VHH binders against FH protein interacting protein FIP2 (FIP2). Designs and how they scored, part 1

All scores and structures are predictions.

Target 1, 298 residues: FH protein interacting protein FIP2 (FIP2), of Arabidopsis thaliana (Mouse-ear cress) (q9se95)
Amino acid sequence: METSSNLSSMVRLNIGGKKFCTTIDTLTIREPDSMLAAMFSGRHAMCQESKKGYVFIDRDGKHFRHILNWLRDGVIPSLSDPDCSELLREADYYQLLGLKDGIKDSRKEVGEVEAELTRIDIIKCIQTERVRFRGVNLSGIDLSKLDLSLVDFSYACLRNVFFSRTNLQCAKFRNADAEGSIFHNAILRECEFTSANLRGALLAGTNLQSANLQDACLVGCSFCGADLRTAHLQNADLTNANLEGANLEGANLKGAKLSNANFKGANLQRAYLRHVNLREAHMEGANLGGANMTGAIR
Positions, changes and structure headers below are counted from each chain's first letter, unless a header gives other numbers; Kabat numbers aren't used for antibody chains.
ipSAE, averaged over its two directions, is called F for ESMFold2-Fast, E for ESMFold2 and O for OpenDDE. V2 adds 0.75 times the mean of E and O to 0.25 times the DockQ between the complexes of E and O.
[cut] stands for letters that were removed.
Atom coordinates printed by the task and the answers are left out, and those that the model quotes come from them; centres of patches stay.

## First folded at step 1 (VHH)

Design a01 (framework vhh_brivekimig_d4)
Fold by ESMFold2-Fast, scan of step 1:
Structure a01 (fold): chain B 298 residues (1-298), chain A 127 residues (1-127)
Amino acid sequence: as target 1 above (298 residues)
Amino acid sequence: EVQLVESGGGVVQPGGSLRLSCAASGFTFSSYAMSWVRQAPGKGPEWVSSISGSGGSTLYADSVKGRFTISRDNSKNTLYLQMNSLRPEDTALYYCAKGTPWDQIYKDIYESGFDYSSQGTLVTVSS
């Protein structure tokens, strides 16, 4: 929902003659280190005026819709090799490292239904202290009960992976695709899930204390009995998520989307619920003692 | 081919001043707006300031307003950034860029996009 604040942050773009309308948040949040973020993260006198005119960028606008879909929703398009090459060229120009890695992974997945590494390969890597699996396709493998603390899975494809009872303390999943993955009783304390796709993931009984889930897609996730104390859930999409009995004490849910989310019996004491629409969530028996609800809809 | 060469960076204590220069070649300098962009260690690029081709209009990021002054000398094809009251958070590689993020504001003097692929000049503010 657009507010007066969001309307004042609207941006009209002209990319090589092709016109697009978006927000400063869309251009800055998912790829904060990008050129697009740099262009719009600076506070300046002309911010108000720019919304009334188009900001021109002298680039090919043919694939810019894919850039906006990536920046808005974390979507990697399925494209032919020539179109992928064109989009990669644009992603490189704008310094969209997450999109570049996602396209590389998408190209592998078009030809490869199977994971690049096996469970045994991962175990061998851990033994040699290799902790970087950025952009690797590990979809469908069983990584249950392993010690994968401090491992970097950023930009990796982890669809339907088993992480049951896995130690993932301080592991990184920035922009990873972990749709449908199973984390039952995993240790995810201080994990980095910024902009990750966890649609339909099973996170029941997990320890997510102080985890960073900013901008993550948590649609349809199960967090039943999970420990989310002091977790960062700013702008996360929790549509249809089940958080029944979860402990969210001190968690930050500023701007989170809670449409049809189940918080029955959840502990939200001292949580930050700024700009959150609570009317769309099931809150029966939730403990909201000391919660900050500035700008929330009740 | 557009070429931009930055200079003037260095080490300075908080409260100090530095003047950055950018020597431009390969295009009609006076016809283009110019910008300064910085990248701090471990952070993404941040737009700092812009100036129109004629020098008649200037823009500043809120973080540097009142402390930094952008200027240009079209007879020398040179862009400048005067940095006063420097703070530790100003520590960054500073890049000269052709054009602005708001080139439509300067459409009479600007014909192409934002370009800053150069080595930059390092500014370190330490106590």
Scores: ipSAE 0.000, ipTM 0.100, lowest interface PAE 24.1, mean pLDDT 78

Design a02 (framework vhh_gocatamig_d2)
Fold by ESMFold2-Fast, scan of step 1:
Structure a02 (fold): chain B 298 residues (1-298), chain A 126 residues (1-126)
Amino acid sequence: as target 1 above (298 residues)
Amino acid sequence: EVQLVESGGGLVQPGGSLTLSCAASGFTFSSYALAWYRQAPGKKRELVAGISSGGSTVYMDSVKGRFTISRDNAKNSVYLQMNSLRAEDTAVYYCAAGTPWDQIYKDIYESGFDYWGQGTLVTVSS
C-alpha cells in the first residue's frame, strides 16, 4: 500500500557537509564487520540529520567517493601518497579493513624495497629500551600513535611511513629518507632532521618547536597549522611548501628557499629571514613584526 | 598472524548487563595494553576503558562505576563487563591492542594501539 517503506534500502549521507546517496547493500555487503556496516544494518542505525533524511557523519568528506567506489565495486584508487594517507585515515575510522589492506598493498607494489622490520618488531625493540634504527629500511610501515621519543632513525629509509599522532620528541632523522611520510598531529619537538629528505611529507598540525631542519628538503611539504616556533630552517628547501596558518615565531630561515611557498596567515614575528628571496613566496596576511630581513629580497 | 576477535554483543534492555570478550593471538599478549573503544552513528570513536600490561585501568567518565575492564593473560583475553546499561551505550564496541604511551584519558584515543578487532554491536533498547 504505502511505497515509502520500499525506500528503506536507500541512504542519504552528509559527510562533513558533503552529500552522498547510496544503498544499504553498498554500505553493508563488502565490509560486513565495519563500523559503517553496523551503523546502517537497520534497527541498529541512528539518524542525526533532521532535514531531508540525511545521516550526518562528522568526518572529512573529501575522499568519501573513493570509499563508496570500494564498497560498491572493490576498486582501490590510485592516489598521490598524501591523498592515500588521508584515505587510510578515513578507512581506519570506518574500520574498512579490506580497503586499508588494499591501499597498503598497492603502495608496496610501486617497487619499494620491503621493510626490514615490522611494526610489532619496532614495538618489541622499544619495550626492551632499544632505540637505534640507523640505516634501517622501514618504508611503508605504520608507526602511528607510538612513543618513539629519543629514537635514532638517522640514515634510515622511511619513505611513505605513517607517523600520525606519534610522539617523536628529540628523535633523530639526520640524512633519513622520509619522502611522502605522514606526520599529521605528531609531536616533533627538538627533533633532528638535518639534511633529511621530507619531499611531499604531511606535517599538518605537528609540534615542531625548536626542531632542527637545517639543509632539509621540504619541497611540497604541508605544514598547515604546524607549530614551528624557534625551529632551525637554515638553508632548507621549502619550494612549493604549504605553511598556511603555521606559527614560525622566532624561527631561523636564513638562506632558505621559499619559491612558491605559501605563508598565508602565518606568524613570522621575530623570525630570522636573512638572505631569503621573499618575492616568490605568498605572504597574504603573514605577520612579519620584528623579523630580521638583512639581505632579504622583497 | 595477529588477530583480535570480539564476542558478546547483542540486544539488551535498559538496566541490563552484557560481558564483551576479546580473544587475541599472534603476539605476546601479557606485554601489551588492551582497550575497548565504541562508536555510535555520527559520533567519533571514543575510548570506553583501557588496561595496561601492569593492570592499571582507565575509564570514560560516563561508564565509571558501571563498566569493568579485566584481562586474563593465561587465556590471551580481555573483557568488558557492562552493568546498568543505558540507551546512550548503544554502539559498535572495538577491541584494541598496543603500547599506549599515555594513560591520561584525553590523550589515549588512537595513541599506541596497533591492532583492532572488527567490532561487536551492542544495542540497548526495550
Scores: ipSAE 0.000, ipTM 0.095, lowest interface PAE 20.2, mean pLDDT 80

Design a03 (framework vhh_7uia_1)
Fold by ESMFold2-Fast, scan of step 1:
Structure a03 (fold): chain B 298 residues (1-298), chain A 126 residues (1-126)
Amino acid sequence: as target 1 above (298 residues)
Amino acid sequence: QLQLVETGGGLVKPGGSLRLSCVVSGFTFSDYAMAWVRQAPGKELEWVSSISSSGGSTYYEDSVKGRFTISTDNAKNTLYLQMSSLKPEDTAVYYCATSPFDKVYEQLYQAGSDYWGQGTQVTVSS
């Protein structure tokens, strides 16, 4: 089985003669169902080492830089139409569905509503200690790696925003629309997502300890390897969500909808699962030690 | 808390010079590799230059080699980018970044910097 320490190991790649250095986390967490993730999951060190130290992939390496940037930070590059088409072809080969969707969305310039503030505008606001962005439209902007702790994004439109490695500790997203947003390895400890829309959001590797996700729409979300210890998920909709390997120790899932949710290898020790229908969830290898399942359906 | 604050940008004529500074707080400077990355209007992020955590190794994007010099002042916890022979194509917002990786590869800015600053605007025009 996979371990979290294996996911952070360094990997050397040779893509059609072009050499890259990255981590197993980068290759596996953002697009867990991709061909790339499949290649680097499991017992990597035992099965894929070579005398030269490189894993060779017989593909054109011209755009692989953009693939790594997407996998690491959730960035969709600004490219010409021919270059976008070439990148889309590579994304299709590696089965990077999130990147394919992001590129297709970036091509649609007619009829899009532009964000009200830029990355630089947000940085300037934070420098002047402005922490309130209630109801603002920031869709599509890159807010990765910023310190946005304690910031109030309640009621904001945050569709397809990049929050990779962003510090969002104690930030507020109540009733925010963050559909398709990317939180790869973000710090979301004690943040407030009550009634937020996070449909299709990527939250792999995030720290969501004690976060409040009550009544949130988490349909199709990825929480692979996320830390959700003591999180509040009461009445959240986790339909089709992927929580493989997530740590949900002591989390409260009372009344949550788990239809087709994937909990393979998840830690649910001491979790509160009262009145939850587990029949449609995938629970293979999940640890339910000490969980409260009073009134749960199995 | 870790903070990176870039300054020194401005408007210059082609052939001019600027020195960018990045003041670092919240960590010991010598523990991290440092980098400069830029973004021109409507373009993707482009790695410009890196300096190893020891300060002994420097790396440059081909388009800036011989024109830009990266350096550190450990006593002031400051990273510098000395820019000379500036061209209109150098117009961009310049960002300071840190990384736990020893910075050997050109895709360094993509290989995971831990932190990004707010940036400083450099405009090269006549």
Scores: ipSAE 0.000, ipTM 0.091, lowest interface PAE 23.5, mean pLDDT 78

Design a04 (framework vhh_8pnl_2)
Fold by ESMFold2-Fast, scan of step 1:
Structure a04 (fold): chain B 298 residues (1-298), chain A 125 residues (1-125)
Amino acid sequence: as target 1 above (298 residues)
Amino acid sequence: QGQLVESGGGLVQPGGSLRLSCADAGFTFSSYDMAWYRQAPGKERELVARITSGGSTNYADFVKGRFTISRDNAKSTLYLQMNSLKPEDTAMYYCAASPFDKVYEQLYQAGSDYWGQGTRVTVSA
């Protein structure tokens, strides 16, 4: 049961042809620094005819009911993505910062977050010499064939990103989540992948010479034909990884986990294999000439 | 999610001892390298001692032989036993959890998830 009441401070609004009736208190109290509050608080020169008719605002009135419900009751509506984007444009126009924050928080709760930047956004950033993308979500975008050398992707979310034929020389991926990403024929020389997640990533034909992959998750990765000379793989998890025909000359694999890893035909000359369990790896045709196997298990 | 919480700081006379503790309220403590840093007024934050997830320890030269770092993985707690304290040891002491190398810059850029708020040690007559 609602109680009917008569309010003395009624306001009549025409928002792009849609008519609404509310009160000055509704328009001013919840968002006191907003454009709407400024219009109706007496701090701005308002249309004098508001006493005899409607105050016209040349905006889309489709979602204005949601603005009034927010201002009256603090309600954040549950809307489709297109409708939510439309409401956000209106909230921005009226400078309703609390509504904008509430909608953004609601969207984070209801599903997968899209990449924060597009391929075109990244190209523009590189053109303006922005090379730091720490902690940015770029999942699923196509970054193939770009020159991204020296770029810092540390802590970034890079799941299922395409880096095919990308120049990533000296790029940083420390603690990045690059699960399922495709690096086919990329240049990754001297890259920093310390503690990165590369589970299921495709790195076939890549140049990883002198790359730092210490503590990285390389489970199920493909390194077929990759160049890993002098790479640092200490404590990396190579479970189920395919390194068939890879060149690991002088690579450091101390403490690496090699369960069901495939090294068929790989070059492991002068590699450091101290304390590694080789019994779990497929080593047919691998070249171990000059390798340091002190404490390794055959 | 949790934060590192330091305790055990206080005022002590030169030659005295203090034991600092750092409780981990949300990290996978046993898999992280842990460290104690300190920062005196007007000076940079500097490494005091580090202990790896495996228990190997390293000490700054200025505390070697006086301080002992240890960890209790079952209690998710890091300790710093400080003996023979000097006025030069006066500082705010910070606990840090690191999945990284001993890289201060890296921990700083990772933000508050890997740093405690600190505990104050004052050594004065």
Scores: ipSAE 0.000, ipTM 0.092, lowest interface PAE 21.8, mean pLDDT 80

Design a05 (framework vhh_6fv0_2)
Fold by ESMFold2-Fast, scan of step 1:
Structure a05 (fold): chain B 298 residues (1-298), chain A 125 residues (1-125)
Amino acid sequence: as target 1 above (298 residues)
Amino acid sequence: QVQLQESGGGLVQPGGSLRLSCAASGFTFSSYAMYWVRQAPEKGLEWVSTISSSGGSTYYKDSVKGRFTVSRDNAKNTLYLQMNSLKPEDAAQYYCAKDSSWEDVYKAWTEGDYRGQGTQVTVSS
């Protein structure tokens, strides 16, 4: 409802050489305990006598428009992380606690979720008993070389975890999110990966004999030289997976997606390949002796 | 005898960029996946990135996806980490590792007497 008919509430600011015009209400109402409110509140004598009077503040004026937009309209700007950090420093200087909280809350919403337990915490757990880690977040931690056989990681968040040379025999990963995890040379015999997400995981040299990978996402996985004999891969998604030199003797791949999968030099003797599309897979040098290809696209 | 020598760290402003290098010797570099890990003050050792032996597959910690790019030159036995849009939370000592030597780096660090390599990244506002 402001009009130019009364300029007695108008304030002229020079912030490090950058000039702004606003009102006393804008500077005082939203953040009443701020430095700006203290400078321009009715707690001090109101002065309007200088026709060219700018209040000089020796600060970087680059982000001051965002401060005024917050004070006027309650808007938290959407800025890059460096610009948010710069604005946060200015908000701290002016003691704009509401703006500081708004910026921190906005940044926290997009922050990474840290792992709930450390490697040392897991070691202590397995020393006392076989514990369940169902639904826990262990993303990014190092679990290499541990004996984690029979451990239950079902529904856990295991993104980018190190399981190199870990003993995971009979461990459970049902519906776990293990995207990008590293299993190099791990023992995964008879483990349960039903409906797990292993997108981009590294499983080279692993022992996956008789493991259950039914309905798993194995997109972009590396299985180079892995032992997958008698593994259950029904309806698994192996799109872009690398199985070069893998041993899949007797494995069940019924209904598996093999789009752009690499089976160069793989052993598929006695594998069950019912209803798979083999035309999109790279099969150079693969051994298909005795494989069941009923309903497969050859 | 595995030897890994990190370099390229330094002081940058938030939003800046750094390119880390790791010179490898004493093993067949092209046969091993390589890792970047970091240790920030008062924090545990964190995995950052992995690259497959051929360089065809790369994986990243969620907080660095889209900002960091790992690459390798197998002819030069060198691993790289291009870090863009650096944040204060990225400040740490950075180490490279191959699968078997990752535990050696981790063990040396956790013993509190690590006198090895690594390259310090400091992000100063």
Scores: ipSAE 0.000, ipTM 0.207, lowest interface PAE 15.3, mean pLDDT 79

Design a06 (framework vhh_7zox_3)
Fold by ESMFold2-Fast, scan of step 1:
Structure a06 (fold): chain B 298 residues (1-298), chain A 124 residues (1-124)
Amino acid sequence: as target 1 above (298 residues)
Amino acid sequence: DVQLVESGGGLVQPGGSLRLSCVASGFTFSDYAMGWVRQAPGKGLEWVSDISSGGSTGYADSVKGRFAISRDNAKNTLYLQMNRLKPEDTAVYYCAKDSSWEDVYKAWTEGDYAGQGTQVTVSS
């Protein structure tokens, strides 16, 4: 093969304004089914070119150093819980399944009980239409990209489960413990979360339209860019939750706890905010047109 | 013609229980949020509980853990199970049809409230 181009394995990346230099091998070998591997293998054309020879990716570059260290050397970083959650969000975006598993394993609490069923066991149950998992311990398993619509997870232990891009339409999670679970871009339309524990769960980009989250613990949850139109959030605890850019049009938040909740740029048009304390909520750029704020503290 | 008929009130001793019912007619019951409001003698209207068309419930802090709201869409009936009743629960209880609580409070203040109410008296 003859070429007149200066071909090198070197790649220059601009991740949300942060610049990195690496190799095609680093981006493709350790995680061959990832988004990064797909961008730099089997295709000779770049997905996006910058004027300075950088490939631009519109993501937060803060933790990308840790992604590269994982891809080069298989290193799982030791980070604080918030930084670890941010890295998990990025790992999920790039579809770095090995990194996600490594972070999950590093965060495992001493004395926690292992899941009763594996991912393969769940797949077999779905194939045979056995879709009722009430009270089952499935903590820590990867249920990403599965069709789990109409499944009953009520009373289940689902701590730190991966539900990224999972179809959970009309699924039931009443009184389930899903603390720390990852639902990035999952379909949760009309699902039932009454009295569920979702503390610290990551629900960014989810479709939660008409979902029932009444009495749920949503403390520290991320709902960035989520669709919560007509959702039922009565008496839910949203303390420290991040709803930046979320769509809550027509949602019912009556009696919800909003202490230090972030609604920056959120759509709250026609939402019901009766008896909520809005003083400690961050409302910059939120749209409150037609919202019912009767009895709210402002 | 919207009609709401409340029943189930009466005299009860502190610590007792009552179940209130509200039979609705003149509209598609399953499409609307429904609720209970009360008025104690010489006091203003107090919201007690509500239930969405989908079954999501809310409760006032004063009754939380003691009262349970439910609905039977097949019977066009709203219920309020009242447990561990206290003298301060003494009031006329009204059933309210609503898509929003702003509209319910407006109808109440304008004297256009559709329900007759049911008297609950918790003896001393």
Scores: ipSAE 0.000, ipTM 0.113, lowest interface PAE 21.7, mean pLDDT 79

Design a07 (framework vhh_gocatamig_d2)
Fold by ESMFold2-Fast, scan of step 1:
Structure a07 (fold): chain B 298 residues (1-298), chain A 122 residues (1-122)
Amino acid sequence: as target 1 above (298 residues)
Amino acid sequence: EVQLVESGGGLVQPGGSLTLSCAASGFTFSDYALAWYRQAPGKKRELVAGITSGGSTVYMDSVKGRFTISRDNAKNSVYLQMNSLRAEDTAVYYCAASDIYEAIYKSLGDYWGQGTLVTVSS
């Protein structure tokens, strides 16, 4: 079996004056029942034609780049409504049923709201002193730089929300799902995060002084340079968390899980470390002066 | 104490319209999410449309563009405007309320009405 050169599989297309180069595999594998795949299923003849010049298709070539990206990598493009309608017409012409379904599903999701409220909706609510968002889905929205102090997000779905430089002082996140959310430099003083899911959240430079994080999932969280003085972290799961340079003076970590947690250069003076396994944590340069380590493994 | 009372159901021909109403009492209506569910014979109960305390809405795919959910906090009522009705829309329609919206989405509403029958002729 002789290996074929790239040139023998190459197809040169002229779509309404716009020129594209791709492969027979790109045009046939992802949508095998399409009209486009059918045009190139007679491989020997098509390979010879592609070496001699372009296959002309009398269609608008404006969106053909998106068709090739779908056929090559399965990517559904993010486009304006008019451009999506134009792409749908092209997908229909070529009988690309998978692309048609993907675009329709993408439009349904945009219309069915990944988040129930927009940034503007939240701003209007707080202006009218309505601060209760319990159980609401706000995943993916941008709430950066807002004053959301005293807001109740308990039980809310907040996956991948942006809270950069947001004032969340005394806000409630009890049992909320905030996995992957970005809190960079946010004010989280005295916040209630009891039993919240913050897996993979980015909390670098945050003010978490006296925050209640009891029973929270903090797996893989970044707390670099965060202020956690007097915070309540009892029974929290800090597995793989990064607390390098964080200030945990007087924080209560009783029963917390610290497996592979990074405390390099952290301040743990006067912290309560009862019943924690310190041998599983990276403690290089950490300050443990006056810490209560009764029942800790060291 | 808490009540949800549906009204507006009835017999309608295909292509027709109906407006369903749900009157609520016994709780702070403005703090609650409300939803319309339906159950056709031999099928599971499914979410048709939901509305949050803030007014954001969600719709089942097959009713999007045909049905509109709305609320009136002054009247403690939620409405479902149903246009271009099809035989497949025939079901008992239920009003549900919860202060936790995910509970509404999961058919775990805190309060439920008795239902109102909508029949679309073949």
Scores: ipSAE 0.000, ipTM 0.098, lowest interface PAE 20.5, mean pLDDT 80

Design a08 (framework vhh_7uia_1)
Fold by ESMFold2-Fast, scan of step 1:
Structure a08 (fold): chain B 298 residues (1-298), chain A 123 residues (1-123)
Amino acid sequence: as target 1 above (298 residues)
Amino acid sequence: QLQLVETGGGLVKPGGSLRLSCVVSGFTFSSYAMAWVRQAPGKELEWVSSISSSGGSTYYEDSVKGRFTISTDNAKNTLYLQMSSLKPEDTAVYYCAASDIYEAIYKSLGDYWGQGTQVTVSS
């Protein structure tokens, strides 16, 4: 057992298996209200750790170098639209509001369709009881942490919108385009996503209990650790979706497309899996106890 | 029961004209602002025009201003969109929309809309 002060000014990070070394100042100064700043600036006792210590964060580390470059130098990276979307998702998770704004401004320059309403406009609408946004273009705006329960977003364009920790209980998204939107840890109980486009959306840690996702496009969505108990997923397209560790107890997946879907460690007890091709899904460690697999390919 | 029924769509050549009509039932027509919205193939919903419940205020999307005219006939509970100098870019399903507010709302897509009528501008 040995302790050392050699690393007391340094932070070692393991971001989803990718290792980074930086300083407390880098993580705290540029975005003081961020999750990263909160993790590393709120402790009175400085760690006098050995050289072996890593802080693990269960996120995709692919773009973390760009996060560190933003925090260190204030640089907004010049990336392709898909890579910018991926970086925006990470920036939202870490609550890097300055990085989010910088990337959005960069994308506007290259032809992003501007939202019709701002975050402030939406806040005023919910305060004045104007809670219908059917068909409105709200793409790219930040609606995180708001109470938007019972709001009707049907037919709206919500591409790359931030709904992190938003209360969306019983909200309606029928036929909405929410491609690339971030719902991390949002409350989506009994919400309606019938025929919605959620391609590439992040729904990790969400509460989707009894939500209606019938006929939705869920291609490439992340549902890691999400609560989907009794959800309606009939005929949904879950191609390439990640449902690792998700709770789908009693969910109805009749006719769903599961091509290359990841259910590793998922709870599918009492789920309805009628007429689905299970051979195309990754089912390692999934619990299928009491599931109805009538007409399924096993 | 609120219902909006659009008619008047069809195939027209570039430079042509069409008049769309929307018959409204289930509410007092003169109490609501009305709008026309459209959706081109593979594109997002786009606001086209709005008119206040009194007919005193009208708003138009910049791309249609001077070519389209929105109007109402309160006695017939009917909203109209007179379209002239039509372009291929005007090809879309056009929806009649009602707002639950009395004032015309610039760029609002409305709260309720009908089933739509197809307008195709091609040669």
Scores: ipSAE 0.000, ipTM 0.105, lowest interface PAE 21.2, mean pLDDT 79

Design a09 (framework vhh_brivekimig_d4)
Fold by ESMFold2-Fast, scan of step 1:
Structure a09 (fold): chain B 298 residues (1-298), chain A 126 residues (1-126)
Amino acid sequence: as target 1 above (298 residues)
Amino acid sequence: EVQLVESGGGVVQPGGSLRLSCAASGFTFSDYAMSWVRQAPGKGPEWVSSISGSGSDTLYADSVKGRFTISRDNSKNTLYLQMNSLRPEDTALYYCARGSEAYDKIYQDLSQFDYSSQGTLVTVSS
């Protein structure tokens, strides 16, 4: 009887203070040109001494579990965008090109089913005075700098659409799904967003004067420097929204959810804040002069 | 009021170089990741590069990697983009963008940025 060396052997890793146990096969097979493969394939026998301590790598170990799951099973994790960015940084360090490509592809390919109309199709429709796109899937298309005033996008699928510097005055988005859409410096005066999903949308520098956002999901939205004067925000969900420097003069926020909302430097003069919990919002430098706070929690 | 003022754009022939600057005010600059985003005529915005608040971490779009360098000077509240080996397809309005949250994280997804500037025009033509 002789003891044969396994080509696969146990490895103990200490990644910035976080301890992991895996095998040489896990570290070398899926990404053979990676830094990890280079570390553990050169002198196989040197990694087989289970009685010795951990191999230390001076990196943040927070996302290393996801790296091992990729190397073991080819799994691309579903993470928040900030956590994906942190993982991409680690993947780049370890030279895990397959993981980097997988994360980039999952962020592109998890998008909506192919849009029903192209930018050129929309332009042609507008030129022939067709302004109704109810329930149409336009996810991911570029509608920047177009004159889309009075257009009806109610019930449309508009995820990750580009509306930068677009004229959307009096446009309708009732019950539309515009999650992740970009509206930078767009004109949204008197537009209708009742019950729309705008989760994570970017509305910095927009003109939203007198817009109707009642019952809208505005979770994680950026309204930095936006003009929201006299806007209707009743029962809107502004959880984690950034309204720094926004002008909300005379806006109606009755029943709005403001958990962790940022109103730093915002103008809330003459705003209607009835039944709103203001203790959950960041209000540093906000102007509340003449605001109606009947039934608000302060 | 958050303000981002871009400068340094211009007309350059293919193979040339430009350095863009973004002067930031109205917030604690070092607490925010910063990015450059560009928009070519008739196209949507494209993320170009990001840098962490401390300046220790950087990310680049594959289209510019090896040609562009992002940097920042937190003592001057200024973001930079050094653009080398410029190509006609680099022609665009370039925007300085701030991460939507006050923390030292890098973003590639455009949904994580807020913009308050008019941009600076870069034209690469022969």
Scores: ipSAE 0.000, ipTM 0.089, lowest interface PAE 24.8, mean pLDDT 80

